# Ledger of designs, part 5: VH-VL binders against Coenzyme F420H(2) oxidase (fprA)

Target 1, 148 residues: Coenzyme F420H(2) oxidase (fprA), of Methanobrevibacter arboriphilus (b1a7s3r263to410)
Amino acid sequence: VTIVYDTMHYSTQKMAHEIAEGIMAEGYDVEMFFLHEDERSEIVKSILDSKAIAIGAPTINDEPYPSIGDLMYYLKGLRFERTGIKRKAVTFGSMGGKGGTPASLGKDLGEYGFDVVDTCEVYYVPDEEENKACFKLGQKLVEEAKKI

## First folded at step 7 (VH-VL; from g5 with heavy chain Y103H)

Design k4
Fold by ESMFold2, fold request of step 10:
Structure k4 (fold): chain C 148 residues (1-148), chain A 120 residues (1-120), chain B 106 residues (1-106)
Amino acid sequence: as target 1 above (148 residues)
Amino acid sequence: QVQLVQSGSELKKPGASVKVSCKASGYDFTYYAMNWVRQAPGQGLEWMGWINTNTGNPTYAQGFTGRFVFSLDTSVSTAYLQISSLKAEDTAVYYCARSRYTHGRWFDYWGQGTLVTVSS
Amino acid sequence: DIQLTQSPSFLSASVGDRVTITCRASQGISTYLAWYQQKPGKAPKLLIYGASTLQSGVPSRFSGSGSGTEFTLTISSLQPEDFATYYCQQLHSYWTFGGGTKVEIK
């Protein structure tokens, strides 16, 4: 499973790590990428090699963070709907206001050929219950990916 | 409050078996892996392996793939270490310790240790 | 297995001394290293993780540094309660421990 995220306030990174814990608790390896540090070619290669992905970003001014938008545009061009494999996906993120980035990313991924099975969004910093939700999101992603 | 409570000390003869328990409380048991660590008298720490508390799948360090068995009872949040065909060199304190599943995981909480003495 | 070599195996020091303990890995382990303190008859206690991050509740006189193959635990001013055995642990592959460093009163 491939986890890709960007973050502004550490919160999305915490969520990504908890999702990774849930995936590994199910006995599966995780490859994690931070958009500002990792090269897009490596991220795309990992996604192509994976049956499941998790994509996360914070919301800025009620809009998706720009770097994640660049990745989304690239994924649109790859035409995943034509591969005959419907990869599983989840989206996640933190918000400081209206939010909605995970839902927006999920809608886009669905149009790009992914089966988006759930989303997780937290206000500012995840609390204990929200950490557990992220862990369970990772478990759910694995559960759904095993159906492929 | 996170706590790992191990079963009491054991005095055994060579050839017998022992089962050490490690009961966890204060956290969700399957959120953390369980590790086993051996320390012979006057010696250092030796990692024996771990068990995935969600799947029940153990991983054993080199040298611990024979007579040592890790198991669980998740209904009571308890991990077990069973040692069969005990030898005198199995005399040691055995610790359980929890870690997360991901990279660079450290052991933040330890059981109090269980002394197993094997003597004729 | 990745082997860890601790130096020294034991040292004698006075209260107030600056103490350094080194841990060398047989191959690169990035910052995947932890330090533990163990007093006689007690379980080990985590001091440092990620090579340099201080665990909550650990006094600030403890510090860790290093990456790759060379790591150091430093106690800036030794206190009576710091006389113990210290272990490094690599967390890269197969979670091996160093041989330990016993810090005793001079």
Scores: ipSAE 0.536, ipTM 0.811, lowest interface PAE 1.7, mean pLDDT 86
Fold by OpenDDE, look of step 7:
Structure k4 (fold): chain C 148 residues (1-148), chain A 120 residues (1-120), chain B 106 residues (1-106)
Amino acid sequence: as target 1 above (148 residues)
Amino acid sequence: QVQLVQSGSELKKPGASVKVSCKASGYDFTYYAMNWVRQAPGQGLEWMGWINTNTGNPTYAQGFTGRFVFSLDTSVSTAYLQISSLKAEDTAVYYCARSRYTHGRWFDYWGQGTLVTVSS
Amino acid sequence: DIQLTQSPSFLSASVGDRVTITCRASQGISTYLAWYQQKPGKAPKLLIYGASTLQSGVPSRFSGSGSGTEFTLTISSLQPEDFATYYCQQLHSYWTFGGGTKVEIK
């Protein structure tokens, strides 16, 4: 399972970690990438080798954080629908206003050939309940991935 | 409040078996993994391994395979450590401690420890 | 496997002293390191995680620094209740502990 995220105030990062915890709790390995620090080529390689992915970014100016756009554009060109498998995906992100990044990313991933199973979005810093929800999101992703 | 309460001290003879319990309360038992740590008299802390409280899958550190068995009873939020074919060198205090599942996470709550003494 | 080496193993100090304990990792572990305090007959207590983040409720006289392979725990002014054994722990690949440092009264 591959998790890719960017973060502006560490909220989306916290979500990513909780998703990872949920995945690990199910006994599956996780490769986590932070867009600000990791190379795109390594991220894409990991995604190609994964049956399931989680992609997250905060919302800024009512749009997904710009850095995630670069990755999404790359994924679009890879034509995952031609790989013969329908990978499972979840999207997540934090917001300070209207939000919408998880839904936007989910829509795109769906068009790219992924099966988007669920999303998670939080307002500012996730509370304990929201963290638990992210944890469960990770578990759900694994449960769906087992069907492939 | 988070608590880990372990079973009482044990005195065993070589070759016998012992089962130590660690009962968790005050939190979601499956939200955290459970670790076991050994400390021989006057010695340092030794990580023995951990058990996935969600799947029940145990992972043993090097040196703690074979005679050591981690198990769970999730219905009562309890983790167990069983040691078989006890040896004198197994004499130690055994701790349970919770952690998360991913790397970078620490042991924030510990049991009070269980002394196991193996003597002829 | 990752090995942690603490130095010194024993340290004699007085109340009010500045105390420094070092933990060296056999390989890079980024900031995946924690520090614990243990008093005789008691379970270890978490002091610092992520190499430098102070655990809630721990006095500010405790601090941690370092990354990669070299880490340090510092007590700015040793108090009577600080005489204990301290352990570092790597959190990078599963969990392992250093050998411990016993801080004794001079």
Scores: ipSAE 0.869, ipTM 0.938, lowest interface PAE 0.5, mean pLDDT 96
Fold by ESMFold2, look of step 12:
Structure k4 (fold): chain C 148 residues (1-148), chain A 120 residues (1-120), chain B 106 residues (1-106)
Amino acid sequence: as target 1 above (148 residues)
Amino acid sequence: QVQLVQSGSELKKPGASVKVSCKASGYDFTYYAMNWVRQAPGQGLEWMGWINTNTGNPTYAQGFTGRFVFSLDTSVSTAYLQISSLKAEDTAVYYCARSRYTHGRWFDYWGQGTLVTVSS
Amino acid sequence: DIQLTQSPSFLSASVGDRVTITCRASQGISTYLAWYQQKPGKAPKLLIYGASTLQSGVPSRFSGSGSGTEFTLTISSLQPEDFATYYCQQLHSYWTFGGGTKVEIK
């Protein structure tokens, strides 16, 4: 499973790590990528080799964080619906206002050929219960990916 | 408050079996993996392997793939180490220690250790 | 399997001394290294994780550094309670421990 995220104030990074723990708890390995530090080609290669992905970004001014847009545009161009595998996906993120980034990313991924099975959004920094929700999101992603 | 409480010391003869327990409390048992570590008298620490407390699947370090069995009873948040066909060289303190599942994660809480003595 | 070599195996030191312990890995392990303190008859106690991050409740006289294959644990001013055995542990693959360094009273 591949996790890609961008973050402001490290909240989304915390969510990404907890999702990874849930995936690993189900007995599956994870490749994690931070958009500002990792090469796009490595990220896309990992996604192509995976049956499941998790994509996260914070919400700024009630819109998705701009750096994610580059990746999403690239994924659109690859036309994943043509691969014969409908990969599973989840989206996640932190918000400082209205929110909605996970839902927006999920809609886009659905149009790109992914089966988006759930989302998780928190206000600023995840608390203990929200960390558990992220863990369970990782578990759910694996459960759904096994159906492929 | 996170706590790992191990069963008491054991005195065994060669060829017998022993089962060491490690009861966890103060956290969600399946959110952390359980590791086993051996320390022979006067010697260093030796990682024996771990068990995925969510799936029950063990992973054994090299040299521990035979007589050593990890198991769980999740209903009582307890991990077990069973050693069969005990040898004198199995005399050691056996520790349980928890970690998260992702690689690169340290052992933040340890059990108090269980001394297993194997003597004629 | 990744081997860790600690040096020295033993050192004698006085209260107030600066103590440095090294741990060398047989291959690169990034910063996936932890340090533990163990006193006789007790379980190990986590001191440092991620090569340099101090565990909560550990005195600031302890510090860790390094990446790749060479790592150090430093005690800036040794205290009576610091006489113990110290172990490094790599967390890259199969969680190997170093051989230990016993810090004794000079």
Scores: ipSAE 0.542, ipTM 0.812, lowest interface PAE 1.7, mean pLDDT 86
Fold by ESMFold2, look of step 10:
Structure k4 (fold): chain C 148 residues (1-148), chain A 120 residues (1-120), chain B 106 residues (1-106)
Amino acid sequence: as target 1 above (148 residues)
Amino acid sequence: QVQLVQSGSELKKPGASVKVSCKASGYDFTYYAMNWVRQAPGQGLEWMGWINTNTGNPTYAQGFTGRFVFSLDTSVSTAYLQISSLKAEDTAVYYCARSRYTHGRWFDYWGQGTLVTVSS
Amino acid sequence: DIQLTQSPSFLSASVGDRVTITCRASQGISTYLAWYQQKPGKAPKLLIYGASTLQSGVPSRFSGSGSGTEFTLTISSLQPEDFATYYCQQLHSYWTFGGGTKVEIK
């Protein structure tokens, strides 16, 4: 499983790590990528080798998110619907006002050939219940990926 | 400017406990995992495990799942190793070392080491 | 659990010698291998990561090669400050260290 994220206040980073802990609790390896620090080519290679992905970014309504947008454009070009398998995906993020980034990313991933099984969005910093929800999201992603 | 500073050496009796600290500076503590490595006198390096600095969740290597506890306090950028029920074979230098969460995960910066001596 | 076997365990050499140290993994680890230098009383220091990439600030007389199961650290011209113990570490699964190679002055 591949987790890719960008973050503004480290809130999305915390969510990514909680999702990763949920995946690992199910006995599966996770590769994590922080878009600000990591190369797109390594990220795409990991996604191509994965049956499940988690993609996260802060919620910025209608605002461009250059690093995530760059990756999403590249994924669109790869035409995953033509591979004959439908990889599982979740999207996640934090918001400081009007949300929507996880839903928007999910819509795009669905068009690119992914089966988006859930989304998770939190206000500012995840509280303890929201951390548990991210953990459970990781577990759900693995459970759905086992079905393919 | 990246620096990992460990607490001073300890002399303990069998059955006691010890807590070694590792204070990080010069980087964002949450960008890197913290690893612990043991080196008994005259012996090689032994990876003990790591702790996720974002969640506080530790992972222990085989042989270190009992009396060894990793913890952290992110407010002061500090990781801790606690060893309970000390035995003579726990005599060693204990190192902290950081690693990335991403591809590679080599240990680029190490603490100076903390000698724990367990003697009757 | 991936075992790493270093060879030799001890090496006696003179200043100016070319020395090689090998590290063999019990299973394939691609290029997920690092080399460390440790002097007595000091923490290990990263020399090489990714099997062959030299860490910043490490002298160019150090080089690494290999992939899969066989890896080599080479010091092209041994200097007085290079007398130390060298460890390989695999970074594929559970971060195992090799047993070490002590390089001594002849």
Scores: ipSAE 0.054, ipTM 0.671, lowest interface PAE 7.0, mean pLDDT 84
Fold by OpenDDE, fold request of step 10:
Structure k4 (fold): chain C 148 residues (1-148), chain A 120 residues (1-120), chain B 106 residues (1-106)
Amino acid sequence: as target 1 above (148 residues)
Amino acid sequence: QVQLVQSGSELKKPGASVKVSCKASGYDFTYYAMNWVRQAPGQGLEWMGWINTNTGNPTYAQGFTGRFVFSLDTSVSTAYLQISSLKAEDTAVYYCARSRYTHGRWFDYWGQGTLVTVSS
Amino acid sequence: DIQLTQSPSFLSASVGDRVTITCRASQGISTYLAWYQQKPGKAPKLLIYGASTLQSGVPSRFSGSGSGTEFTLTISSLQPEDFATYYCQQLHSYWTFGGGTKVEIK
């Protein structure tokens, strides 16, 4: 399972880690990538080798964080629908006002050939319940991936 | 509040078996893995391995395979350590400690420890 | 396996002293290191995680620093309740502990 995220104030990062915890709790391995620190080529390779992915970014100015756009544009060109498998996906993100990034990312991934199974969005810093929701999101992703 | 409560001290003869329990409370048992740590008298801490509290899958550190078995009873939020064919060198305090599943995480809560003494 | 070497093994100090304990890793572990305090007959207590983050409830006189292979735990002004054994723990690849440092009364 591959997790890719960017973050502005560490909230989306916290979400990513909770999703990873959920995945690991199910006994599956996870590769986590932070867009500001990791190379796109490595991220894409991991995604291609994964049956399931989680992609997350914060919302800024009513749009997904710009850095995630670069990755999404690259993924669009890979034509995942031609790979012979329908990968499972979840999207997540934090917001300081109007949200929408998880839904936007989900829409794009759906168009790229992914089966978007669920999303998680939090306002500012996730609380304990929201962290648990992210944990469960990771578990759900694994559950769905097992069907492939 | 988070608590890990272990079973009482044990006195065993060589060749016998012992089963130590660690009961968790104050949190969702499956949100955290459970680790076991051994400390021989006057010695340091030694990580024995851990068990996935959600799947029940155990992982043993090098040197703790064979005679050591981790198990669970999730219905009572309890983890167990069983040691078979006990030896004198197994005399130690055994701790349970919770951690998260991913790397980079620490042991934030510990049981009070269980002394196991093996003597003829 | 990653090995941690603590130094010194034993340290004699007085109340009010500045105490520094070192932990060396056999491999680079970034900031994946924790520090624990253990008193006789008691379970270890978490002091610091992520090499430098103080656990909630731990006095501010405790601090951690370091990255890669060299780490230090510092007690700025030793208090009577600080006489104990301290352990470092790597969090990078599963878990291993250092040999411990016993801080004794001088």
Scores: ipSAE 0.885, ipTM 0.943, lowest interface PAE 0.4, mean pLDDT 96

